VHH binders against q01730. Designs and how they scored, part 17

Target 1, 276 residues: q01730
Amino acid sequence: SKSLKKLVEESREKNQPEVDMSDRGISSMLDVNGLFSLAHITQLVLSHNKLTTVPPNVAELKNLEVLNFFNNQIEELPTQISSLQKLKHLNLGMNRLNTLPRGFGSSRLLEVLELTYNNLNEHSLPGNFFYLTTLRALYLSDNDFEILPPDIGKLTKLQILSLRDNDLISLPKEIGELTQLKELHIQGNRLTVLPPELGNLDLTGQKQVFKAENNPWVTPIADQFQLGVSHVFEYIRSETYKYLYGRHMQANPEPPKKNNDKSKKISRKPLAAKNK
Short names: E, the ipSAE of ESMFold2; O, the ipSAE of OpenDDE; V2, 0.75 times the mean of E and O plus 0.25 times the DockQ between their complexes.

## First folded at step 3 (VHH)

Design s18 (framework vhh_brivekimig_d4)
Fold by ESMFold2-Fast, scan of step 3:
Structure s18 (fold): chain B 276 residues (1-276), chain A 125 residues (1-125)
Amino acid sequence: as target 1 above (276 residues)
Amino acid sequence: EVQLVESGGGVVQPGGSLRLSCAASGFTFSSYAMSWVRQAPGKGPEWVSSISGSGGSTLYADSVKGRFTISRDNSKNTLYLQMNSLRPEDTALYYCAKPYEWTDRSGYTYPLDYSSQGTLVTVSS
């Protein structure tokens, strides 16, 4: 029931660090009078609006620790997003991003990055993306990745990595360097084998999550999944599996065909024409 | 161990109603916002609705506003979605979603952690 004007005024007058502007029909942050004068705020929620862009002015909110743009229509980010030096949590899930801006990996304190359900692939990531070494959770599900770059191994503080519903044909051996990983979600890809180095991780405990269904696994791996996740990890650590994996890599088999039609994905649909 | 078990789906004619349930366990249910997410055949996932931990605040996708009602019973660790005036376009697998541990627990959920089986809703004549 509070107007946007009242939310801005209350935050300023009562020195409120958190501002929730979710589900307000906002099409432009520039139309929210006084928003960028709120330099004191540490959290801004703009989820479920109609934003198509993020203005460079977002950098004026220098104390932001949490910035939530979930479920908008955002197609690009300003390079100034990386100027938010205190940012720990950035949610850009359910948008229309095709690329991340130059210098994006310069965010010094980022712990959670949500990019699920966009139009990203391996070519969308800037050269310094894997400089985000403070990340604890990275969500890239429902995108167009065919390859996960080997530099993923630099993100050694990762506890959660979600890659569900992409087009991944393989996982890099450097996945085994993510020794703090508690959750790995790789369902709905084009994976046939797992790198043996994944066996260096403990994803079989009561507090761990490993999800890998809906992949065209080779029969020996599929058989182990039928027995349970603990059997999968025991198997990929074995000399028998290392031999199988070596032979598979030498054979360089043709990647499985794409089975998912992403043309119906909301992020790919044309935006409604504006009345002129 | 976090578990979410959806139920209540089925086949219904256009204009009909269904009530979906999600039984939650393995976490402090009342401390988390919860969401419903759906995936129609040949389409990507679509966020449907969210409810705050206390149940005091709700949000709805434009496509379901006025037809669907989200609710929760924290004493039973159960999330509900009452679906009225169902349309063929509502045909989808419906998933119950909990926010990830690192999301704001007091705010609206980010409904993309749907590792459960879902419940199928088919709206056809």
Scores: ipSAE 0.012, ipTM 0.412, lowest interface PAE 7.7, mean pLDDT 85

Design s19 (framework vhh_brivekimig_d4)
Fold by ESMFold2-Fast, scan of step 3:
Structure s19 (fold): chain B 276 residues (1-276), chain A 125 residues (1-125)
Amino acid sequence: as target 1 above (276 residues)
Amino acid sequence: EVQLVESGGGVVQPGGSLRLSCAASGFTFSSYAMSWVRQAPGKGPEWVSSISGSGGSTLYADSVKGRFTISRDNSKNTLYLQMNSLRPEDTALYYCAKTWTYTDSSGRTYPFDYSSQGTLVTVSS
């Protein structure tokens, strides 16, 4: 395989738009000499490295459309990440993020945002997060969300929403505003009921995906799942279900216990102390 | 409930071999990519290898290419890691992980995981 120096030199000399630096033992982007001089690149892959931070200098790569940090040890992002005005795909899956920086929702062209396997919850999202109205796919699986903010309904171009293996106790009624949604993954949460407004969506077709297993569904909903997804959607559209849901919400029942033991999740384990 | 039970770890001399197994339950095994991730004592986690749901595609970290082989048996809901030519730096707690795959605009796939207790591998003379 080519050295990092050779990758940087070839990209510069041959005006190559895509640079793949995956699995190179990189601990700091600042150690990659000449990386930030590559203003022409449209794709940078830094997956499977040992990055703990992303420097503000990433904003110098102004032509980036695809930025991939999958499987690093990143604990925070610089506010300058939202200055990448051409960015369409951002992959931050399998990192250690507890929060997203102020102004993150300023990325006006972002279509795919991957945040699976981090330490995010509803308090991690900045005030302008739901200004990302160009999003077509949002992956938030294996995080710590107990609620999904109602502003999710503003992301009307969403086709894929993945919320698998969180601690969600409810879905907001605004989920029913996502009329372009083709895939909804909500398995492995603490959900007991579905908002009737979800019935505004048709996730029962051959090209649609609705996955909701491993939730403590109340018996009437569990019974419909045994009959099939089409029966679930028919049921939640019914007047019978709307009454059941209204009564359930007014009763404000105690949330079910957590569905999984996240203490064994790798992102929860402390990183080794740096001796130098 | 997703359950992942790793086994096959142990103490082995440099140059030796071990085969790790991961018994999966609580989800449709064949529908998910699976991964192996390791954590050396006192260090952070390091991704080792991934395999697609069908078993048709595999990915390896450069540190293990040519030495480790990932495989799966969907009829038994079991993931395997065959480790050959083991080195002291391979000493770690090894975790199997249920993996979500994301495909970027260039067609590359990236695994995302949920891990459990792990199995200890110690390479010592």
Scores: ipSAE 0.000, ipTM 0.225, lowest interface PAE 12.5, mean pLDDT 84

Design s20 (framework vhh_brivekimig_d4)
Fold by ESMFold2-Fast, scan of step 3:
Formats: sequence, C-alpha cells, structure tokens
Structure s20 (fold): chain B 276 residues (1-276), chain A 125 residues (1-125)
Amino acid sequence: as target 1 above (276 residues)
Amino acid sequence: EVQLVESGGGVVQPGGSLRLSCAASGFTFSSYAMSWVRQAPGKGPEWVSSISGSGGSTLYADSVKGRFTISRDNSKNTLYLQMNSLRPEDTALYYCARTYKWETPSGYTYTFDYSSQGTLVTVSS
C-alpha cells in the first residue's frame, strides 16, 4: 500500500478526486502533510484510524461531497464542518461523540448522515438539526436517545431512519409525516405502543423494511407481531387500536426500566477476545 | 452501501448441525476481519467467533470451541459458520459483522463496524 505522502502527491499531481486513507494508524489529520491543500478532492475516507479530533482546517477541503470518519475516537466536531457546502455523505459512525456542534443543520446538501454507535441523546442535537431537509438516510442506532424530537417530521425526504438499540420510550406522531420512508429500524428500545399515525406509512411491501423486535410491546401489539408486519399495520390503522392508544396515553403509565445490561445489546462494541 | 445478509437458520434437535451463511457486498470483503455474534431471547449479544481477512486466523468463544467452525470464501464474498453438536443454549439470533482489528499496547482489540438483520437458530426437542 502507498505511503500517506505518496497518496497526497498523486492526488495533487494527477488531480484525483478521491483519497482513501483508511486504516493507516492516523492519530491527527494535522500530521498528514499537504492534506488540507487538496481543495480539488470530492471524497476523503479516514475510516479505521485513531483520530480523536477533527481540525477546523477540514473546511479548506471545500469540494468534499463524501467524508468518512467511521470507527475513530472522535469526541467533538468543529463548527466549521457545516461550512462544507457540497457535502452529501457524512459518516461519523463508531466514534465517541456526545454532542453535535452549533449550526450543524446548515449543511444544505446533506443526504446521508451516519451517527451509529456514539454517545448521543436528544440533548446532543443542535437547535437547527432538523433544518437538514435534504436528508434521505439518518442512522442513529446504538446511542442513548430516550425521545425522538417531533421535528423529525420536517425531514420529509427521509427514506431510511435507523434508531435501533437506543432507550426510546415513545415515537412522536410526526413520524407519520415521513411519507417517503422505506426503512424504519426501531429494535431494542423501551417502546410499548406505536403512534397510530405510523399507520399512514406503507412499510409492508417488498422494498420496505420495518424492524421492531426487542421492545416491551403491550400484549395486543405483541400478538400482531407474531402474525406479521402487515397485521401490525392493519391493526394500528384500526379504530380499535386508536381507542387502545388513547386509553394508554391517558393512563400515562410509568416507562419500562432501562436494561441493566445495555452494553450487551446488539452493538458495534469491542470484542472480549484478544490476540497474544 | 454495505450489506450483510444472513441465511441458514432454522429449527434443529439437540445434537444436530446447521450451517449459516452471510453474503457481503458494498466493500472489499477480503480486507476485513468478520465475526459472528448471537443474541439469545432475553439476553444481550454474545461474541461467537472471528476470522481474519485472509482466513488464516480464527478465534472462538469458549462456549463454542470444538463445536463451531468459522470460514470464509473471499471469491464469493461469503462468511460461514458451521455449527455442530447444537445445544438448547445455542438458541439465538445470529448476526454476521464486519470487524476491525485495532492494535493496542496489550495486543489487539476487535470492534464491529457493521452488523446485519440476523438469522434465527432454534435448538429444541
């Protein structure tokens, strides 16, 4: 494989738009001489490195459309990341993020945002997060969300929403406004009921995916899941279910307790095994 | 897009055998270690086995050593798990996962950077 110096030199000399620096033991982007002079690049892959920070200098790569930081140790993003005006795909999965920077929702062309396996919750999202109205796919699995903000309904182009293995106690009725949704992944949460408005979506077809296992569903819903996803959607569209849902909300039941073994949920966590 | 699709699960009697498959696409399969992870009903996920990108190194959880064999065919982008001498305790959803080997001062740590939908294995009379 080529050295980092040769990758930078070849990209510059041959005007190559894509640079792959994955799995190179990189601890700081600032140590990659000449990286930020590559204003022509449209794709930068830095996955599987040892990055703990992203420097503000990332904004100098003004032509980036794809930026991949999957599986690093990143704890914070610079506010300047939202100045990447051409960015369409941002992968920050498997990092250590507790928050997203102020102004993050100013990324006007973003289509795919991968945030799986971080330390995010509903308080981690900046005030303008739901201004990302160009999103087609949002991955928030393996985080610490207890609620999904109602403003999720503003992301009307969303086709994929993944919320697997969080601590969600409810879904907002505004989920039913996501009329382009083809995949909804809500497994491994603390959900007991579904909003009837979810019934406005058709997630039962050959090209659609609805995954909801490993939730403490009330018996009527659990029974429908045993029959199949189509039966679940027929049920939640019914007047019988709307009545049950209304009764359940009026009773305001105590949310199910968090799993004491949360670290053992389906996740992208370190294996216990090690080579000697 | 990274895709991992498992198959081969089913219902089997104690002492029986099953072979699970995982079809991978959207990445250079031979460049990644791969793992099998399972989740039993009402329990958390348990790592089962891992295999290096070349297939030259394999690791197994103590609970499955001598009974399970992990293998891969890089020409077909497919991961396998041969399960023999199945026990009721092996009942679980089985997931394949793309795995990154991370060198540390104490050796290697393995992390999962993608997982799939799973295939159900039920061992019962």
Scores: ipSAE 0.000, ipTM 0.177, lowest interface PAE 13.9, mean pLDDT 84

Design s21 (framework vhh_brivekimig_d4)
Fold by ESMFold2-Fast, scan of step 3:
Structure s21 (fold): chain B 276 residues (1-276), chain A 125 residues (1-125)
Amino acid sequence: as target 1 above (276 residues)
Amino acid sequence: EVQLVESGGGVVQPGGSLRLSCAASGFTFSSYAMSWVRQAPGKGPEWVSSISGSGGSTLYADSVKGRFTISRDNSKNTLYLQMNSLRPEDTALYYCAKPYRWTYSSGYELPFDYSSQGTLVTVSS
């Protein structure tokens, strides 16, 4: 379009490091003439468009530090996305992703990864995903995770982990390795117990956030939540709780039934994709 | 529990006006940017408009600019959408949406939680 051509020309002529192409009805980045010649840009915002794919040409924008695809219709990412060696912030929230490409964990400077409201589950993550050891914030809310992989413990710089509104049946003990964590959001899952190792974290301070409502907690844990978050953490650190947790794990109880009341969320996900 | 209850929808002729309301509870309303999202039959959700927590900044989709006005009353925990010069293409279920607060960029770029009910707007002659 002429308005997009002018944006590209102005960025090149004025050496503008940030390009905002949000809400422009863009269906393909390949239709934006000259976009991939803007090797100087450090920020590209393409939120609120109609993109269904991201072309491998995105890797030509070698200086990108911020790439924002929030609220598009993107179903897959090219493997070349991991070639953006300076990328610090990647926003892919409100898309239709059911997998992340091979080699995705090769983005060695990534600090913020927004994947909320996609079609992701534990099988969507590539083998090297947890090599993203520079992550400070990981948003995986409104996806289809039933299990959080134990390798989450490798992301020791995480300060924010959002897992709200998934189908998690358990948290791995390795979550206790996230010693820098300031915010943990686990609301709206199928959790019945917490791993005792979560007690290694200090999420009860005045600047910390722990949100865990709307889970089918066993009565002893539910009772502690009624008293307050500090009581929950004191309880899970106790020998009494460790014994209860051990018995619960040995019993191998059937997971609580999936909450089908997802009607409070408008999903861009086809029903069929959620059942895979 | 976060609760968002939309109202004000109805049937209106092309060129007509409607005012939508969203009653919010269960969170500190004034601390969050709020948005309106619509979903036409058989289509995915489309973002319509956003307003900052203070009400000082507003954003609109190109399809509604100059016709719709978003506003809020923080003393009543209520979000509004004034819709003027309505067109048949505006026919949709309208939802108010609360973004997650913490982001690297802005509240307008965050994913949203929606009410299950919405309010139906039908523009027909």
Scores: ipSAE 0.000, ipTM 0.212, lowest interface PAE 14.2, mean pLDDT 83

Design s22 (framework vhh_brivekimig_d4)
Fold by ESMFold2-Fast, scan of step 3:
Structure s22 (fold): chain B 276 residues (1-276), chain A 126 residues (1-126)
Amino acid sequence: as target 1 above (276 residues)
Amino acid sequence: EVQLVESGGGVVQPGGSLRLSCAASGFTFSSYAMSWVRQAPGKGPEWVSSISGSGGSTLYADSVKGRFTISRDNSKNTLYLQMNSLRPEDTALYYCAKDLTWTDRSGYTYEYFDYSSQGTLVTVSS
């Protein structure tokens, strides 16, 4: 395996745009001598390390398009992360984030944001989060969301939305504004009904994915799932369903019991396979 | 396409009888509970009677209990309402309805009837 010093030197000497520093026991990026002088790099992979923080110096890597922090121990991000104006792919999956920094939505080119397996909820998102209108994929699975903010409808380029294993009690009607959506993953929540506006989307085709198992669906919806996804969408598009949904919302029923099992999060398998 | 076609309405004197029929198509008739709903002039819709998919259970509104009998023939995809001892207050458009009630996980029941706008007119007058 090459030393971290050699990886930095080779990137500089050979003008290599991609640097892979995965699985090197790195506890601080500041300990990687010369890392922040690599202003030419477009990709930095720091997955499977022991990082607890990301220093503001990350903004010195101004040409980064891909930044991967998957499976670290990161508890917070610096506001300077938003200064990476060329960033298209940010992977922060399997960390310990409970909030996102002020101004996070200022990233102008971000296309893929991976935040699966953190400690985020709707209060973790900064006011400008939904300014990330260039997003094509947003992964928020295995977090603590009870509500998805209606401003999700502003992310009109979104093709993939993953909300699996949260505590969602409802989906906003604005999800129907995501007309480019090809994949919606909502398994393992507290959902009893679907907004009729979801019926405005075509998620039933060969190229589409709709996953909704392990929710306390009301019987008519559960019965349609047994018949298939196409039957679910035919049902929610119907005038009958729209009326029933309206009555359900007016009655303001008590949400299903919260399955708040923090031990499951601790015991949950990592998204990536363990190496050896 | 779900189709419900009501027939059998007409003009009858108080104390008379009528039998309404509803021909159903476009769905598996025996798998659904069916209901009769009526709408009198100047009033909202009123539920009249329901029957389970098998025909083993029936329910009636207090206003028609003992006078009306709901039945079905699953071999013919047909719902019936036998109306006896008719009263002027029974004057209404009568609709047959696919019964789409549901109970959510909080225990709240939504009683909903998917019915035709055409209906069959029953007029009880001298």
Scores: ipSAE 0.000, ipTM 0.097, lowest interface PAE 21.6, mean pLDDT 84

## First folded at step 4 (VHH)

Design p4a (framework vhh_8pnl_2; at its last look DockQ between E and O 0.16; V2 from the best seeds 0.00; counts 0 for: pae E 9.9 > 2, unsure alone 63.9 < 65, placed apart)
Fold by ESMFold2, look of step 4:
Structure p4a (fold): chain B 276 residues (1-276), chain A 123 residues (1-123)
Amino acid sequence: as target 1 above (276 residues)
Amino acid sequence: QGQLVESGGGLVQPGGSLRLSCADAGFTFDYYAMAWYRQAPGKERELVARITYGGRTNYADFVKGRFTISRDNAKSTLYLQMNSLKPEDTAMYYCAATKYTEYDLRPTSYDYWGQGTRVTVSA
């Protein structure tokens, strides 16, 4: 275990591209002397700290490819985060985000975005969010989404989409445009029906993952889940289901009541109590 | 689920070197944390080295700089360069992988395993 000062000095002196400052009790990046002068680094790990904000100075680390803020108390990000044009992996999981900054979708190389265990919903996403067309994995589990925006279909390289434990009442038909998708996690939502366009995807093979348990599926769909995921996909591709789905959506039924209590989630606890 | 296949094991004299590799034709590594484990007869399986998708490595204390883990994403191959081999390094060596999840970006457990390759260092 090296001190933060030694980590910075060693990186500077030896031109080391990776810096790991995880689990160091850091409350502010500005308190780490010399951190932002390390313009050469490609990887910065600040996981398991006590950060509440990220200063605009993060943009000075212009060569970052990997930035990891997992398990902090971050409440907001600076707009300058999107100026990290080499960034490929951004981990913001287990934080307190309720919005993403304007221009967030300008990060042109982003491949993996981890946002699990935050306070995000569909209104938290900036207008250009779906310009992140290089994304291969998007983790939005344990947030407050009720709707997945139709623009999700623009993320055509997406291989993993995780929406576990949100409040989703529907999936948009554009989910069927994600032809590279290999894993879809929608368990623990308020979903009653599946769009027939989901049938365009091949999520039933041995290399694929489709998890959809703990949803209030209508009886015809619930019956197919009892037989297996392949039966669900066979059913939603049928003309019988397409007709019934159309009738169901035209009727616009009241969404099922919320049956998850999220008031005790780590992302909503008072800041001082999170890491007692 | 594809199959991880290890190779490069064999019999070697003390002080010798071996390079293990682990591959799968349909497996893309750029999403996965990877590791090498070993198991000697009658012992529990133990971590040798691990590597994240971003290239950060971690080694067991007994390695003491003798082994180097690396990955070649263009060939979808994981490597373990083993130098200065000792008789106590004799074991079955396993390749392991797991995807990063929303709860753990530095995993210590792995979901996908190879069948192993035997390394024997003569006494």
Scores: ipSAE 0.010, ipTM 0.205, lowest interface PAE 9.9, mean pLDDT 85
Fold by OpenDDE, look of step 4:
Structure p4a (fold): chain B 276 residues (1-276), chain A 123 residues (1-123)
Amino acid sequence: as target 1 above (276 residues)
Amino acid sequence: QGQLVESGGGLVQPGGSLRLSCADAGFTFDYYAMAWYRQAPGKERELVARITYGGRTNYADFVKGRFTISRDNAKSTLYLQMNSLKPEDTAMYYCAATKYTEYDLRPTSYDYWGQGTRVTVSA
C-alpha cells in the first residue's frame, strides 16, 4: 500500500479529488503531513483507523462532499466540522461519540448522516440539529436514545430513519410529518405503542421497509404484527386505536425496563491507555 | 420486510456466462452498498464483489476480471455478470445489502441477505 505521504502528494500533483486512507492505523489526522493542504479534495475516507479526535483543521478541507470516519474511536468532534458547507455525506458510524458539537446542524447540504454505534442520546444533539433539513438518511441505530425529539418532523426530506437497538420508550407524533419516509427501523427498542400519526405514512408497500420487531408491543398491536405490517398500519389508522392510544397515554404508564446490557458495547470500552 | 431476491442462476458449461440479478424488495438502493457472496458446498461463504451506492466496486482476487458487479437504481436491481465461468465457481450465490455509504468498500457484515441462486458450472 502507498504511504500516506505518497497519497497526499499524488492527490496534490494529480489534483485527485478522492483520498482513501482507510485502515492505515492512523491515530491522529495531524500526523498525516500535508493532509489539510488538500483543499481541492471532495472525498476523504479515514475509516477503520484509530482516530480519537477530529482536529479543527478539518475545516480547511472546504470542498469536502464526502467524509468517512467509520470505525474509529472518535469521542469528540470539533465545531468546525459544521463549516464544511459542501458536505453531503458524513459517516461517523462505529465511534465513541457522546455528543455532537454545537452548531452541528449548520451543514447546509448534508444528505446522509451515519451515526450508528455511538453513545448518543437525545441530550447529545445540539439545539440546531434538526436544522439539517436536507437530510435524506439518518442512521441512529445502536445508540442510547430514550426519546426521539419531536423536532424530527422538521426533517421533511428524510427517506430513511434508522433507530434500531436504542432505548426508545415512545415515538413522537411528529414522525407522521415525514411524508417522504421509505424506511423506518425501530426494532429493538422499548416501544409499547405507536403514535396514530405514524399511520399517515406509507411504509407498507413493496419498496418500503418497516422493521419494528423486538419491542414490547401492547397486545392489540402485537396481534396485528403477527398478521403483517399492513395490518399494523390499518389498525393504527383506526378510530378504535386512536381512542385506545389516547387512553393509554393518559394513563402515563411506566416505561418498560431496559433489557439490553449495553455495558459491553465496544464504544464504552476503555481506550487502551497510551503506554506513555 | 424488505427482501432481496436473487435470480439468474443455472447450469452452464465451463467458459460460459451467466448474469445474476438481485431484485429490490423494499430497499432504497441509493443508500445501500451491495455485494455478491457465494458459498460452495463444504466451504465458507466468501465475498465475490461489492459495489457502493456511488458505484465504486471491489472484487475478490479469484474474479480476475471475469465478473462485473453493477447496479441499476432506477430498476432497483443489482447484477453480477459472470464470464469465463469455471467449475470452481459452482456455488450458491447470495445478494447482500448494507447501509455502508458510497465511499466505504471495507468488508463488513451485511444487514440483509437474499435466499441465494445456484450456479453450477459443469462440463
Scores: ipSAE 0.007, ipTM 0.411, lowest interface PAE 8.6, mean pLDDT 89
ESMFold2 (binder alone), look of step 4: mean pLDDT 78; pTM 0.817

Design s12a (framework vhh_7nfr_2; at its last look DockQ between E and O 0.08; V2 from the best seeds 0.00; counts 0 for: pae E 11.3 > 2, placed apart)
Fold by ESMFold2, look of step 4:
Structure s12a (fold): chain B 276 residues (1-276), chain A 125 residues (1-125)
Amino acid sequence: as target 1 above (276 residues)
Amino acid sequence: QVQLQESGGGLVQPGGSLRLSCAASGFTFSSYAMSWVRQAPGEGREWVSSISGSGGSTYYADSVKGRFTIARDNVKNTLYLLMDSLKSDDTAVYYCAKPYEWTDRSGYTYPFDYWGQGTQVTVSS
C-alpha cells in the first residue's frame, strides 16, 4: 500500500475529500506529517491503529463529517473534538475510554455515535451529553452502565439505541418518549422488569428490532417472551402489569447479582500488560 | 426494502477453497461499506471482513488474514468472499451485512445491521 506521506500528498494534490489510514500501525496522529493541513477532507478513517490519544489538532480538520477511530487504544479525547461542527458520524468503538470530555454535547449535527466496547458508565457522560438531539443512532453496548439516565428521553430523533451487555438494573420510564425508535437492544443486562412506558413504542413490527435475551426477567415477563415479543408488549401495556410494576418498584428489591466479570476485558488492562 | 442473498456455501475438506457471493438490492450499494460475518454453532456472531463502498480499502479479522479475500462488484451489486486454506474453525453460517446508515464504516458489525439468510460453510469432520 501507499505510504502515509503519499496518502497525504495525494489528498492535497488531487483535493481528495476522503482519507483512509486504517491498519497502518499509527501510534500518534502527530507522526503523520501534513495530516492536519488537509482542511478540505470530509472523511478520515483511522480504524485499526494503535492510537492512545487524539491531539487537539483534530479541530483543524474543520470540514470532517465522518471520523472513524474504531479499534484503537484511545484513553481520552480532547475537548476540541466537539468543535467539529460538521461531524455527523463519530466512531470510537473498541477503545479504552472511561470518560467523555466536557462540552462533548455541543456538536450540533452528530447523527451516529458509536461507543461500543469501552469502559464507560453513567458517570462518564458530561452534563451536556443529552444536548446531542440530532442523534439517530447511539451505541453504548459492552460498557459498564448500571443506570440509563432519564435524560435519554431528550434524544427524540433516536432510531437505534443499543445497550447490549452492560450492567443495567432498570430502564427509565423516559425510554417511552423515544417514539421514533426502530431498534432497542437491551440483551445481556440485569433487567428484571420493563417500565410500562416502553409499551408506548412500536418495536414489534417487521422493520423493528427488540432484543432482550439474557436478562433475569421476572416469571410473568419471561412467560410472555416464550410466546413472542408482541405478547410482551401487549402484557406491559395492560393495567394488570402497570399495577404489578408499581408494586415491584415500591418494594425496591435487591438487584440480581452481576455474573459477567469485566475486569479481564482487554480494554481495562494497562497498555503495558496488553503489549506482553 | 434492503435485500441480501448469500450463496456459494458448501462442504469442503480442510485446506480447500470456497467462493461466497451476496446479491444486494434495495439500496445504493456503492455508497456503503459491506461486511461478512459468521456464526458457528453455539457461538455469537463473529466479524470476518469488511470492504469500503468504493472497494479501495479492505479489512480482515486476524483469524482469516492471508486466507480470505473480500471483494465487491459495484456494477452487479454483489459482494464476494474468497476463502482459501479452510480450517475446521471456519465452519459456520456466513452472512453478508449492510450497515444501517454508515456509508464507509469498517472493522465492526452491529446487531441492527441488515443480514441475509446466510450460507452454510462446513469444513469436513
Scores: ipSAE 0.005, ipTM 0.271, lowest interface PAE 11.3, mean pLDDT 85
Fold by OpenDDE, look of step 4:
Structure s12a (fold): chain B 276 residues (1-276), chain A 125 residues (1-125)
Amino acid sequence: as target 1 above (276 residues)
Amino acid sequence: QVQLQESGGGLVQPGGSLRLSCAASGFTFSSYAMSWVRQAPGEGREWVSSISGSGGSTYYADSVKGRFTIARDNVKNTLYLLMDSLKSDDTAVYYCAKPYEWTDRSGYTYPFDYWGQGTQVTVSS
């Protein structure tokens, strides 16, 4: 494989817009000489490295459209990441993020945000997160969300929403405002009921995906799932269900217990002590 | 032509970790669910893990659940298998596979449409 130096030089000399530095054992982006001088690049892949941080210098890569940090050890993102105004795809999957930086929602063109398998929860999101109105795909699977904020409804262009294997106890009614949604993955949570407003969405077609298994559904909903997804949606659209849902919510039931031991998540494992 | 090329295999100690990659080409990668299957010496191929086209859903065999993580990068057209807490029983040739049909059901049913040449994973002290 070409040296990192050579990759940088080649990109510069040949004006190559794409730089792939995946699986290079990189611990710091700052160690890659000349990387931040590549202002012309539109794609940077740094997946499968050992990054623990992203330096603010990332903002110097002003033309980035795709930034891939998949499977690193990133614990913190700089606020400057939101300054990448051309960024369309950001992959932060399989990291150690427990928070997103302030102002993260300022990315005006972001379409795909991959945050799968981190340590994120509803408190991890900045106040302007849901200003990312250009998002078409949001992956939040394998995190620690107990609540999905109602502002999710503001992401009206979402086609894919993945919330698999979180700790969700409910879905907000605003989920029904996602009229472009084609895929909803909510399996592996603590959901007992579905908001009737979900019925406003078309998720039962052949091209649509609705995954909702491994939830402690109340019996009436569980029974419909046995019949099929179409039956579930028909049921939650019914006046009967709306009535029952209302009563259920008024009763303020205790949420189901967390059954999954997430302590073994790789994102929570101690970082190997820097062999001094 | 559909091409799948696995990499990342090797020799590792029990308890160790490996990362497998599969470079895919010749088809719209994001439109297809992808799977990992493995074949141990003297044994048949067994399903390991699957991931939906979008990456929103993942499925695991019981034998690897909690230890392996399947992922994909649809920008890079690459499938990954992150293997943690490896055991001797995980020793096998690992294949990247494209199923004939993808359903929203958990698991995978053989046969596959395409698979790569495989990468050897050996877990041994």
Scores: ipSAE 0.039, ipTM 0.448, lowest interface PAE 3.2, mean pLDDT 90
ESMFold2 (binder alone), look of step 4: mean pLDDT 80; pTM 0.817

